# Ledger of designs, part 29: VH-VL binders against GTPase-activating protein BEM2/IPL2 (BEM2)

Target 1, 199 residues: GTPase-activating protein BEM2/IPL2 (BEM2), of Saccharomyces cerevisiae (p39960r1967to2165)
Amino acid sequence: VPLEDVCERENTLIPTIVVKLLEEIELRGLDEVGLYRIPGSIGSINALKNAFDEEGATDNSFTLEDDRWFEVNAIAGCFKMYLRELPDSLFSHAMVNDFTDLAIKYKAHAMVNEEYKRMMNELLQKLPTCYYQTLKRIVFHLNKVHQHVVNNKMDASNLAIVFSMSFINQEDLANSMGSRLGAVQTILQDFIKNPNDYF
Short names: E, the ipSAE of ESMFold2; O, the ipSAE of OpenDDE; V2, 0.75 times the mean of E and O plus 0.25 times the DockQ between their complexes.

## First folded at step 18 (VH-VL; framework fv_disitamab)

Design u6 (from s2 with light chain W92Y Y94W; at its last look DockQ between E and O 0.05; V2 from the best seeds 0.00; counts 0 for: pae O 12.4 > 2, placed apart)
Fold by ESMFold2, look of step 18:
Structure u6 (fold): chain C 199 residues (1-199), chain A 118 residues (1-118), chain B 105 residues (1-105)
Amino acid sequence: as target 1 above (199 residues)
Amino acid sequence: EVQLVQSGAEVKKPGATVKISCKVSGYTFTDYYIHWVQQAPGKGLEWMGRINPDSGNTYYNQKFKDKATITADKSTDTAYMELSSLRSEDTAVYFCARGDYEDWFDPWGQGTLVTVSS
Amino acid sequence: DIQMTQSPSSVSASVGDRVTITCKASYDIDSYVAWYQQKPGKAPKLLIYDASSLQSGVPSRFSGSGSGTDFTLTISSLQPEDFATYYCQQYYSWTFGGGTKVEIK
């Protein structure tokens, strides 16, 4: 299901499933060693997803404060699965080349950091609102995970690698010989380390 | 005991369609992805795509997006891959394999040889 | 796409030899590498996951190492049943190396 359709149905700027998953990870998962790297089982992940689809949609009081959801890696896995299965990535198929072209130019020293940040902010403002707000929420969440690196062992570089596949679609990956994936990693790492420069 | 059992070998003419089945047992079908891998004669392994059997969501290698269609039937615990407009270069063994989210493949199906010849 | 460059393409070795196979990823993929063994007419068999973790039931003579872009599979003392083709795989987006055929000298 397209992200726009979810946000329209819920009358939200960020899908409710994303907000609740991230809040729970922030509550009890930030110090988990290998957070986002250690997978949860598909069964636990699917059970959680189905609970959101069935219980969360019909019960506004639905929470993750339940013994069914004790494993933080299942919560993290559900979030990663949600992003991987979106029909369109959060950079959008229309704009992913614009984002990655900027990062490639910056890495090649073809522009100054101040110009890079200005143009990146311009691109971010062109995203549909639900894409922008969802991206913002994720970046600040990952910044919190990064700040807990002493305990969780997941710094901004590791997190950028883990989430990069969520921000580039299959066609762009196949066409780019990997250079755009590396650009996405550079963008995400900078976002995660310096969220206030962009959001 | 976890098993992925594939349909038998197929011999097809150019232009035909083939549908390979991958029947699962020993675990909950909707708990894991099913991946598909091509191995042309004397060649290496090439990933083709995967499906989440619970949602039906697919993700393809762009090389195969116009050739392969991956589906799943939750009522029979069976995944399928359909190959269309077969050409001689589609002659290969096709494997299904079980994978967790962003995990390795274990176990694999026994493979299905598809031979395309005029 | 993340490319896995596997070398050598073949190794001629004797029982008891130490065999080393390498894969190089086009990106830093941390430890998201698996190694498979395939015998003719058979499905691949998982040996190593997470770059260095040995799958249950795999003999301890198999080991994996590496992180980032450079990964190695080692067979410390080759046995007759180890003559096969070996593949590395990154499982971020599931590309395989070209394979290494280990043959009897």
Scores: ipSAE 0.019, ipTM 0.644, lowest interface PAE 8.6, mean pLDDT 86
Fold by OpenDDE, look of step 18:
Structure u6 (fold): chain C 199 residues (1-199), chain A 118 residues (1-118), chain B 105 residues (1-105)
Amino acid sequence: as target 1 above (199 residues)
Amino acid sequence: EVQLVQSGAEVKKPGATVKISCKVSGYTFTDYYIHWVQQAPGKGLEWMGRINPDSGNTYYNQKFKDKATITADKSTDTAYMELSSLRSEDTAVYFCARGDYEDWFDPWGQGTLVTVSS
Amino acid sequence: DIQMTQSPSSVSASVGDRVTITCKASYDIDSYVAWYQQKPGKAPKLLIYDASSLQSGVPSRFSGSGSGTDFTLTISSLQPEDFATYYCQQYYSWTFGGGTKVEIK
């Protein structure tokens, strides 16, 4: 289901499931070694996904405090899976190449850092509201994870690598330009390190 | 066949504004970038800017950021470039070109000559 | 911006000659280079992309090579229809070389 449709249905700016998953991870998992890198139990992840699909994230009966997915890595895994299952990149299908082009140009020293941040911000501002807000929430969440690197060993670079696949569609991945994935990683890394520079 | 067809030659006075069109056919307009390139008489090619026709997002060469405004109309599969405050130095052939996913240009429009003279 | 220094600016050659045009980038741009041919009064035509990939329909006498900062377009045996101006381009920021006019000797 497209992100817009979810938000419209829920009358939210961010999917409720995203909010709940990230809140729970922030509550229990920020110091988990290898958070997001270490996969959770497939069984637990699937159980959580099924529960979410059946009960709905907006239902009060749905809780993340369940023995079936007690391990935070199951919650984290479910979140990653959720992002990967989105039909579009969080940069939006329409704009993902604009983002990556900008990053590639920046890396090629075609512009200074201030210009890059300015232009990136402009691109972000052009995103649909639900994309912007969801992306923002995720970036700030990952920043929190990054801040706990001493414990969890997951810095912005690691997190960017882990999540880069969720920000590029399969078609783009199959493209001969491997630089696109690298660009996504660069963008995410910068966002995670300095979210306030962009959002 | 993929084609980019540009509007005809323009003759303008200094200070005037001109808007050039680039109509595409033979492919999905929103799947590719549209780039604009300037070529002064007897000179080389100079990239001006590009637009994502789907999102409307633009990116300009700093040299032309105050000179050119690039737009796109998805309903007509047409990209536009408006040149403002025309000067004699703006006399040139202007090309639109399709930007492939990997960012090379193919194909090109036939070019539009803009002549600025008193 | 990334500068593309193209050389020579012009070359006189005869049919059958081997012609070599070079472009030097001011920064390592991997293989993100294209080559175009332009004839008088016409739009540029893509010849080579990704430094060495021949565009469909382009004669095999055209070839591109290079990576990083140094790139070369080669016409192995110049044909009458090859007299034109050639441009390199990097498409990180889409700057063009200054062009090389291939003229009849």
Scores: ipSAE 0.000, ipTM 0.546, lowest interface PAE 12.4, mean pLDDT 90
ESMFold2 (binder alone), look of step 18: mean pLDDT 93; pTM 0.952

## First folded at step 19 (VH-VL; framework fv_disitamab)

Design v1 (from s2 with light chain D50W; at its last look DockQ between E and O 0.81; V2 from the best seeds 0.00; counts 0 for: pae E 3.0 > 2)
Fold by OpenDDE, look of step 19:
Structure v1 (fold): chain C 199 residues (1-199), chain A 118 residues (1-118), chain B 105 residues (1-105)
Amino acid sequence: as target 1 above (199 residues)
Amino acid sequence: EVQLVQSGAEVKKPGATVKISCKVSGYTFTDYYIHWVQQAPGKGLEWMGRINPDSGNTYYNQKFKDKATITADKSTDTAYMELSSLRSEDTAVYFCARGDYEDWFDPWGQGTLVTVSS
Amino acid sequence: DIQMTQSPSSVSASVGDRVTITCKASYDIDSYVAWYQQKPGKAPKLLIYWASSLQSGVPSRFSGSGSGTDFTLTISSLQPEDFATYYCQQYWSYTFGGGTKVEIK
């Protein structure tokens, strides 16, 4: 289901599942060594997904503190899987090339950092609201994870690598060139490291 | 012991469809992905796609998205791959393999030879 | 997609030789790399996972190294049973290298 449809259905700016998963990870997973790098078991992820589908979307009593997905990596894995299963990149199909082109240009030293930030911000402002808000929430979450690097060993670069795969839908990933993937990684690294410069 | 046992060799005419099976044992079927890999005669390994047996969700190599259909039957702990519109180029050994989320393949099925000839 | 460029495509070696196989990823894939051994008429066998972790039951003469884009499989002292084809794989999008056939010299 497209992100816009989910948000519309839920009357939210961010999908409820994203909010709940990230809140739980922030609660008990920030110091987990290899957070997001080490995937959870698909069995646990399936259990969590099923439970959420049954009751998590509308029931505020749903808890992510359950023995079935005790390992935070299951929650993290569920989040990554959710993103990867989205039919559209969080940069949107319409704009993903604009984002990556900008990053490539910047890496080629064709513009100064301040201009890059300005232009990136302009692109972000053109995103649909649900895309922008969801992306923002995720970036700030990942920044928080980055801040705990001493414990979890996941810095902005590591996280950018891991999530570059999740910010492109599976079909696009299969068809994407390495340069585009690298650009996504660059963008995410910058966002994660300095979210306030962009959002 | 964890085992993946595949169906026997198939011989088909061009244009035909074939469905091969991969029956698992020794673990909970829904706890792992099932992957399919193609190996043409004398060639390397090529990943075709995967299925989450619990949800039925599939992910395909773009090259095989119109060729292969992967399914799973939880009641029999069996995964299937159907190959349609067979051509001579589809002649290959096809392997199923177990994999966890974002993980390597272990173990593998013994392979199923599909021969397409007129 | 993420490409895995494996080299060499073939290598002739003798028993006792050190054999090195390399795999280059077109994208930084951290340590999400596995190595497999395949003998004729058999299914691939997992040797190394997470780029450098030796699978249980695999002889210690096998080792893996690397992170990011460059990965290496090493056989420190080739044994008769090691003549086979080896494949690297990245398991984010599951692409395999082209394979390396280790043949008897």
Scores: ipSAE 0.654, ipTM 0.876, lowest interface PAE 0.9, mean pLDDT 93
Fold by ESMFold2, look of step 19:
Structure v1 (fold): chain C 199 residues (1-199), chain A 118 residues (1-118), chain B 105 residues (1-105)
Amino acid sequence: as target 1 above (199 residues)
Amino acid sequence: EVQLVQSGAEVKKPGATVKISCKVSGYTFTDYYIHWVQQAPGKGLEWMGRINPDSGNTYYNQKFKDKATITADKSTDTAYMELSSLRSEDTAVYFCARGDYEDWFDPWGQGTLVTVSS
Amino acid sequence: DIQMTQSPSSVSASVGDRVTITCKASYDIDSYVAWYQQKPGKAPKLLIYWASSLQSGVPSRFSGSGSGTDFTLTISSLQPEDFATYYCQQYWSYTFGGGTKVEIK
C-alpha cells in the first residue's frame, strides 16, 4: 500500500504503525546493543504485524506496551521491513535520482557543503507532506539512537549503512553497483548527525 | 530434523511453464522466509526471490520478476515457484532455502533440475 | 545491486596447505556475510555466518574474517574432503560471489 493512501485512510501525516513502532523503541530500546543491526525473528515480526492488523484495527488504544513484545529487535525489524516493503521509498520514485545525484556530486567534491545543504533543503520541500513528515520523524528517531551510542554501539554512520537498503527500491538497486546506496548513506548520515540543518 | 524436500526433475519444451514445490518439515513453516536460488550448469548461485509464508508477501530479484512467481500454501507447509515462458537459458538447478530476517540460508532443499530442450 | 567480487576463481593446493579465499563487496555490508561449501551434485552447505561465526558441526580449520567490504575465508590445513566450490554471500539483498573451486593436487 502506497504511503499516501495509508495516511489518507488514517487521516494522519505519518502512518500509525510507524509512530507506534518508533515510540516503543524510544521507550525501551535506545540502549539495546546493536539496535537495527541485530535482526529480529520473522516469527516475532509476523506476530507483531498480525497484532496491528487484528487488534489495531478494532482497538484505538492498541499499544506495544505488552509483555508479548519484549523483543526490541523484533520491533526494530518490523519497522525496517515496513520501509523495505513500501511500494515507493521515502525519497519517492519521482525524486530519488534528484536526491542521489545531488549527493553523488557532493561526494565527488563538485560542490561546497553550504550549497549541498541548500539544494537538499529545496528537494525536501518538494516531497509530498506525508513523505516529508514520515522522513522527519524517522531522522529525529535515528538521531536519538545515535545519541545513545555509548550503550547501543550504533552511531550515525552505522545507522546510515543499515538503513540505506530501506531507501532504494528494487529497480534502482538492480540498476546500481552501489553508487546509489553510497549516495543514500551520505544523505542519511548527514541527516542523522545534523537533523536541525534539514528539518 | 529440519528438511526442505523439492519436487523431482523436469524436462520441458521452450515456452512451457513449470511449477517446483518445496515441502518443509521439522519447524513452523510461517516462522521463516523461503528463498529460491538458480544455478545454471557449471555456473554460480543467483538469488531469485523470497516469500514470507505467513503473509504471502514476496520480494523478487529484478532479473526474475517477470519469470518467476513464488507462492506458499500454509495448509500443506509447501512453497512453490512457477517459471513461465521457459527458454533454453532457464535450464538450471533450482534450490529452495530457509532464511530468517536478514540472515544466511540454512538449510537448503536438494535442488530441482529443470531442463528446457528443443 | 551489491556486487560480491570473489577471488581466486580456482586454486590448486595440497593436503595440509593453508587456503585463502577473498570477497570484496561494492558497498559496506558490515558483517552480513555468509560462506557456503558446495560439492558436485549437492546443495550448498553453510560454513560461516556473520562474517566470522562458525556454523555448528563445521571443522575449526575453517575461519572467516573481515568487516565492511573485505572478507576472507581461510582453510588452515586443507583436507581431502575440502575439495569443493566455495561461495560468499551478502544477505542484505542476497548476492553471491562468483565462486572459488578448490582442487586437491
Scores: ipSAE 0.468, ipTM 0.820, lowest interface PAE 3.0, mean pLDDT 90
ESMFold2 (binder alone), look of step 19: mean pLDDT 93; pTM 0.954

Design v2 (from s2 with light chain D50E; at its last look DockQ between E and O 0.82; V2 from the best seeds 0.00; counts 0 for: pae E 4.2 > 2)
Fold by ESMFold2, look of step 19:
Structure v2 (fold): chain C 199 residues (1-199), chain A 118 residues (1-118), chain B 105 residues (1-105)
Amino acid sequence: as target 1 above (199 residues)
Amino acid sequence: EVQLVQSGAEVKKPGATVKISCKVSGYTFTDYYIHWVQQAPGKGLEWMGRINPDSGNTYYNQKFKDKATITADKSTDTAYMELSSLRSEDTAVYFCARGDYEDWFDPWGQGTLVTVSS
Amino acid sequence: DIQMTQSPSSVSASVGDRVTITCKASYDIDSYVAWYQQKPGKAPKLLIYEASSLQSGVPSRFSGSGSGTDFTLTISSLQPEDFATYYCQQYWSYTFGGGTKVEIK
């Protein structure tokens, strides 16, 4: 389901599943060694998604603070899978090449950092509100994970690498020839290290 | 013992359709992905797609998205791959394989040879 | 997608030789690499996962190393049963290297 449709149906700016998953990781997962790098099992992720579909739809008090959800890596894996399964990336299909072309130029030393940041902010302003707000929530979440690097061993560079697959849809991944994945990594690393420069 | 057992070899004419089965045993079918891999004669391995047997969600290599349809039947613990509009270039051995989330493949099925000729 | 450039395409070696096979990814894939052995007419068999972890039942003469973009499979002392083709795989988006045929003299 498209991100815009989820947000419209829920009357929210950020999908409820994203908020709930990120809140639980922030509550008890920030110090987990290898967070986001060590995935949960498919069986655990399936159980979690089924619980969201069944209990989250019918119980306003639904929470992930439950003996069933002790495995933080299943929660993290579910979040990454949710992002990978969106039909459109958080950079939007219409704009993903604009974002990645800018980062490719910056990596090639074809522009200075202050111009890169200015142009990146211009692109962010063009995103639909639900894309922007969801991206913002995720970036600040990953910044929190980065802040806990002494314990979890996941700095901004590590997170940008492992999340690069989650910020590109199936078609764009297949067509990218590798350079756009590197561009996504560059964008995400900078966002995670310096979220206040962009959001 | 975990096993993936595939259906037997097929000989087809161009334009035909073939459906290859992959029956699993020795584990809970819905706890792992099933992947499909093509190996053309004398060539290397190429990933075609995968399915989550619990939800039915699929993810395809874009090269094969118009060629292959992957399904799963939870009642028989069997995954299927259907190849449509067969051409001579589709002559290959097709493997199914088990994999967890963001993981390697282990074990593999024995392979199914599909031969497409006039 | 992520290309895996595997070399050499073939190697001819004697029993007891040290054989090294390399695989280069077009993008930093951390340690999301597996190595497989395939004998003629058979399915591939997992040897190494997570770039360097040895699969259960695989002889200790096999080892893997590397992270990021450059990965290596090493056979420390080649045995006659190691005649096979070897493939690297990245398993973020599931691409394979082109394969390395190991021939025993």
Scores: ipSAE 0.344, ipTM 0.780, lowest interface PAE 4.2, mean pLDDT 88
Fold by OpenDDE, look of step 19:
Structure v2 (fold): chain C 199 residues (1-199), chain A 118 residues (1-118), chain B 105 residues (1-105)
Amino acid sequence: as target 1 above (199 residues)
Amino acid sequence: EVQLVQSGAEVKKPGATVKISCKVSGYTFTDYYIHWVQQAPGKGLEWMGRINPDSGNTYYNQKFKDKATITADKSTDTAYMELSSLRSEDTAVYFCARGDYEDWFDPWGQGTLVTVSS
Amino acid sequence: DIQMTQSPSSVSASVGDRVTITCKASYDIDSYVAWYQQKPGKAPKLLIYEASSLQSGVPSRFSGSGSGTDFTLTISSLQPEDFATYYCQQYWSYTFGGGTKVEIK
């Protein structure tokens, strides 16, 4: 289901599942060694997904404190899988090339950092509201993870690598969009390091 | 012991369809992905796609998206791959393999030879 | 997609030799790399996962190293049973290398 449809249906700016998963990870997973790098088992992820589909979509009382997914990596894995299964990139299918082109240009030293930030912000402002808000929430979450690098050993670079595949939808990946993967990694690394410069 | 046992060799005419099976044992079927890999005669390994047996969610290599259909039957712990519109180029050994989320393949099925000839 | 460039495509070696196989990823893939051994008429067998972790039951003469884009499989002292084809794989999007056939010199 497209992100916009989910948000519309839920009358939210961010999908409820994203909010729930990230809140739980922030609660008990920020110091987990290899957070997001070490995925949970698909069995645990499936269990969590099923439980959410049955109970969590319409009930704010749904909690992620369950023995079935005690390992925070199951929650983290569920989040990553959710992003990967979205039909559209969080940069939006329509704008993903604009984002990556900008990053490529910047990496080629064709512009100064301040200009890059300005232009990136401009692109971000053009995103649909649900895309922008969801992306912002995720970036700030990953920044928090980055801040706990002493414990979890996951810095912005590591996280950017790990999530780069989740920011490219399955269709794009299948269509050999790998050429833009490096650019996505660059963008995410910068966002994660300095979210306030962009959002 | 974890085992993936595939169906036997197939011989088909061009244009035909074939469906090969991969039956798992020794673990909970829905706890792992099932991947399919093609190996043409004398060639390397090429990933075709995978299925989450629990949800039925599939992910395909673009090269095989119109060629292969992957399904799973939870009641029999069996994954399937159907190959349509067979051509001589589809002659290959096809492997199923178990994989966790974003992880390597282990173990593998014994492989199924599909021969397409007029 | 992410490409895995494996080299060499073939290598002739003798028992006792040190054999090195390399795999280069087109993008940084951290340590999402596995190595497999395949003998004729058989299914691939997992040797190394997470770039450097030795699979249980695999002889210690096998080792993997690398991170990011450059990865290496090493056989410290080739044994008769090691003559086979080896494949690297990144398991983000599951691309395999082209394979390396280790043959008797």
Scores: ipSAE 0.781, ipTM 0.908, lowest interface PAE 0.7, mean pLDDT 93
ESMFold2 (binder alone), look of step 19: mean pLDDT 93; pTM 0.954

Design v3 (from s2 with heavy chain S55E, light chain D50Y; at its last look DockQ between E and O 0.75; V2 from the best seeds 0.00; counts 0 for: pae E 6.4 > 2)
Fold by OpenDDE, look of step 19:
Parts: sequence; C-alpha cells; structure tokens
Structure v3 (fold): chain C 199 residues (1-199), chain A 118 residues (1-118), chain B 105 residues (1-105)
Amino acid sequence: as target 1 above (199 residues)
Amino acid sequence: EVQLVQSGAEVKKPGATVKISCKVSGYTFTDYYIHWVQQAPGKGLEWMGRINPDEGNTYYNQKFKDKATITADKSTDTAYMELSSLRSEDTAVYFCARGDYEDWFDPWGQGTLVTVSS
Amino acid sequence: DIQMTQSPSSVSASVGDRVTITCKASYDIDSYVAWYQQKPGKAPKLLIYYASSLQSGVPSRFSGSGSGTDFTLTISSLQPEDFATYYCQQYWSYTFGGGTKVEIK
C-alpha cells in the first residue's frame, strides 16, 4: 500500500506502525550493538507483522513489549522490512532522481556545502506531506541511533549503508544502478549527521 | 539435523513446465526463508528468488520473474519452484537453501537437475 | 543491481600453498558477504559469513576479511580436500560472484 494511502486511511502524517516501531526502538534499542545491521530472525519479524495485522497498529492496547519479539533487532528488522515493502522510495518516485542527481553533483564538487543544503531543503519541501514527515521522523530517529554510537557501534555511515537498501523497494533494489544507490547513501549519511540542516 | 531434500531429476521438452519441491526438516518451516539458486552446467551460482513461508510473499531476481514461481506449503513443510515455458537454456541444477532475514544460505538442498531437450 | 566481481576465475596451486580469492562489490555492502565452497556434483557449503566469521565446523585455515567493497577469502595452507570452486555472495540482494576454481598445479 502506498504511503499516501496509509496516511490518508489513518488520518495521520506518519504511518502508525512506523511511529510505534521507532518509539519502541528508541525506548530499548538505542544501545543495542549493531542495531539495524544485525538482522532479527524472520520468525520473530513474522510474528510481529502478524500481530500488527491482527491487532491493528492503531490499537493503543497493542504492545511491542512481547516475548515473541523481545529482541529489539526483530523490531528493527520489521521496520526495515516495512520500508522495503513500500511501493516507492521515501523520496517518492517522482523526485528520487532529483535528490540523487543533487547528491551526485555535490560529490562532484560542483557546489558548495551551503548551496547543497539549501537545494536539498528545497527538494524536501516539495515532497508530499506524508513523505516529508515520515522521512523526517526516520532521519531524526537515525540521528539518535548515531548519537549512541559508543554503545551500538552504528555511526551515520553504517546506518546510511543499511537504510539505503530500505529506501527503495525490492524490485528497484534489484535493478538500481550502484551510482544511484551510492547517492542515496550519501544523502542519508548527511541527513543522519545533521538533520537540523535539512529539516 | 536441519535438512533440505529436493525432488528428483526432471527431463522435459521445450515449452513444458516443471515443478520441483524442497522439503525441510529439523526446524520450524516458517522461521526461515527458502531461496532458490540456478546453476547452469559448468557455470556459477545465480540467485532466482525467495519465499517467506509464513506469509507466502516472494521476491524474485528480475531475470527469473517471468520464469519461476515460488510457493510454499506450510502443512507439508515444502517449498516449490515452478519453471514455465522451458527452454534449453533452462537446463541446470536448481538448489533450494535456507536463509534468515538478510542472511546467508545454510544449509542447501542437494540440488535438482532439470534437463530441457527436444 | 549490486555486482560481485570475483577474481581470479581459476587458480592452480599445490598442497600447502596460500590461496587468496578476492571479491569486489559495486556498492558498499558493509560486511554482508558470505563465502561458499562447492565440489563437483555437490551443493555449496557455507564457509564464511559476515565477511570474516568462520562457520562452525570449517577448518581454521579458511579466513575471510574485508568490508565495504573489497573482500578476501584466504586458505592459509591448501589441503587436498580444498580443491573446489569458491563463491562469494552479498546477501542484501543475494548476488554471487563468478566463482573461483582452485585446481591442482
């Protein structure tokens, strides 16, 4: 289901499942060694997904503190899987190339850092609201993870690598060029390091 | 002991369809992905696709998206791969393998030879 | 897609030799790399995972190293049973390298 449809259905700016998963990870997973790098078991992830489907992510009684997925990497894995199952990138199908082109240009030293930030911000402002808000929420979450690097050993670079794969759907992952993936990685690394410069 | 046991060798004519099976034992079937890998004679390994046996959702190599259909039967702990519109170039050994989320393949099935010839 | 360029395609070696196989990824894949050994008529066998973790039961003469884009499998002292074909794999999108056949010199 497209992100816009989910948000519309829920009358939210960010999918409820994203909010719940990230809140739980922030609660008990920020210091987990290898967070998001070390995958959870698919069995646990399946159990969690089934619980969301059956009990409803919008149900306030639903808890992510359950023995079935007590390992935070299962929750983290579920989140990554959710992103990968989205039909389009969080940069949107329409704008993903604009973002990556900008990053590629910047890496080629065709512009200064301040100009890059300005232009990136302009692109972000053109995103649909649900895309922008969801992306923002995720970036700030990953920044928090990055801040706990002493414990979790996951810096912005590591996180950018991991999530560059999750910012495109599985089909696109199989067909995407390395240069585009690299650009996404670069963008995410910068966002994660300095979210306030962009959002 | 974890085991993946595949069905026997197949000989088919061009245009035919073949369905090979991979029966698992020694672990909970729904706790791992089942992957399929192609190996043409004298060639390397090529990933074809995978299935989540619990949900039934699949992910394919784009090269094989129109060639292979992967399914799973939870009641028999068996994964299947159907190859349609067989051609001579589909002649290969096909392996199933177990994999966790974002994980390597272990163990592997013994392989199933599919021969397509006129 | 993520490409895995494996080299060499073949290597002739003698028992006791040090053998090194390289795999280069077209994209930074962190440590999501596995190495497999395959003997004729047999299924691949997992040797190394997470680029450098030795699978249980695998002899210590096998080792893996690398991160990002460059990865290496090393056999410190080749044994008769090590003559086989070896494959690297990245398991984000599951691409295999082209394989390296280790043959008797």
Scores: ipSAE 0.606, ipTM 0.865, lowest interface PAE 0.9, mean pLDDT 92
Fold by ESMFold2, look of step 19:
Structure v3 (fold): chain C 199 residues (1-199), chain A 118 residues (1-118), chain B 105 residues (1-105)
Amino acid sequence: as target 1 above (199 residues)
Amino acid sequence: EVQLVQSGAEVKKPGATVKISCKVSGYTFTDYYIHWVQQAPGKGLEWMGRINPDEGNTYYNQKFKDKATITADKSTDTAYMELSSLRSEDTAVYFCARGDYEDWFDPWGQGTLVTVSS
Amino acid sequence: DIQMTQSPSSVSASVGDRVTITCKASYDIDSYVAWYQQKPGKAPKLLIYYASSLQSGVPSRFSGSGSGTDFTLTISSLQPEDFATYYCQQYWSYTFGGGTKVEIK
């Protein structure tokens, strides 16, 4: 399901499922060892997705305060799966090469950090509003996870590696010369460490 | 005991279609992915795609997206892979395997040999 | 896609030998690596998951190590039943190494 269709239906800037999943993880999951690295069971992930489709889509008061959702790694897994199942990544299919080309040039020392940040901000401003706002919410969430690294063992570098697969679909990955996945990791790590530089 | 039992060997002519079955037992079918893996004669393993049997959602290796169609039947606890427009290079053993989200494959089916010859 | 470069492609060894097989990922994949053993005409069998965790029922002579991009499967004392082909796999996007055939010297 396209992100913009969800936001239009809900009259929101960020899909409700994203907000509810991230809020629950922020409430009780930030100190979970291996958060986002340790997979949740797919049975629990499927149950949660089905509950959102059946209960959450028709009931704005739907919450995750339920014994069914005790497994934080299933909530985290559901969020990662949601991102990977989007028909278009949050960098958008139209712009993913623009983002990654910029990061590749920066990694190759072909531009100064100040220029990189300026051009990255220009690219971010070209994203549709719901893409930008959803990306912003996610980046600040991952910054919070990063801040809890002493307990959860997931710093910005770990999170960037884990989430890089959620920002590239299989078609984009197959067409990459290999450098694009590393570029996504570089972009995400910088966003997670320094969110106020970009958002 | 968890088991994945595949349909028997097939001999097909170029241009034909084949549908391989993978029947599971010993666990709840909808709690795990079913993956499919190709092994051409004398060659290594190549992942083809997967299905979430609960929703029917599929995810394919781009190499096989126009060749393979993966389905699941919850009423019989059986996954299927259909190969279309068969060519001689599609001659291979095809395995199904069980996997959880972002996990390894365990167990595997016994394999199904598909031979494409004129 | 994430490439898994497996070395060597074959090993000639004797019973009792220590055998080391390596796998190198094209990008950092943390510890999302599994190792499989396959004998001719049989399905692959899981040996190691999460880079170093030994699957139940697998002999302790098998061990795995590594993280990030460099991974190793070690057979400490090769037995006759260990002559087989071994594959590494990254299971983020399901790429296998090219395989290592362990054969009698």
Scores: ipSAE 0.079, ipTM 0.670, lowest interface PAE 6.4, mean pLDDT 87
ESMFold2 (binder alone), look of step 19: mean pLDDT 93; pTM 0.953

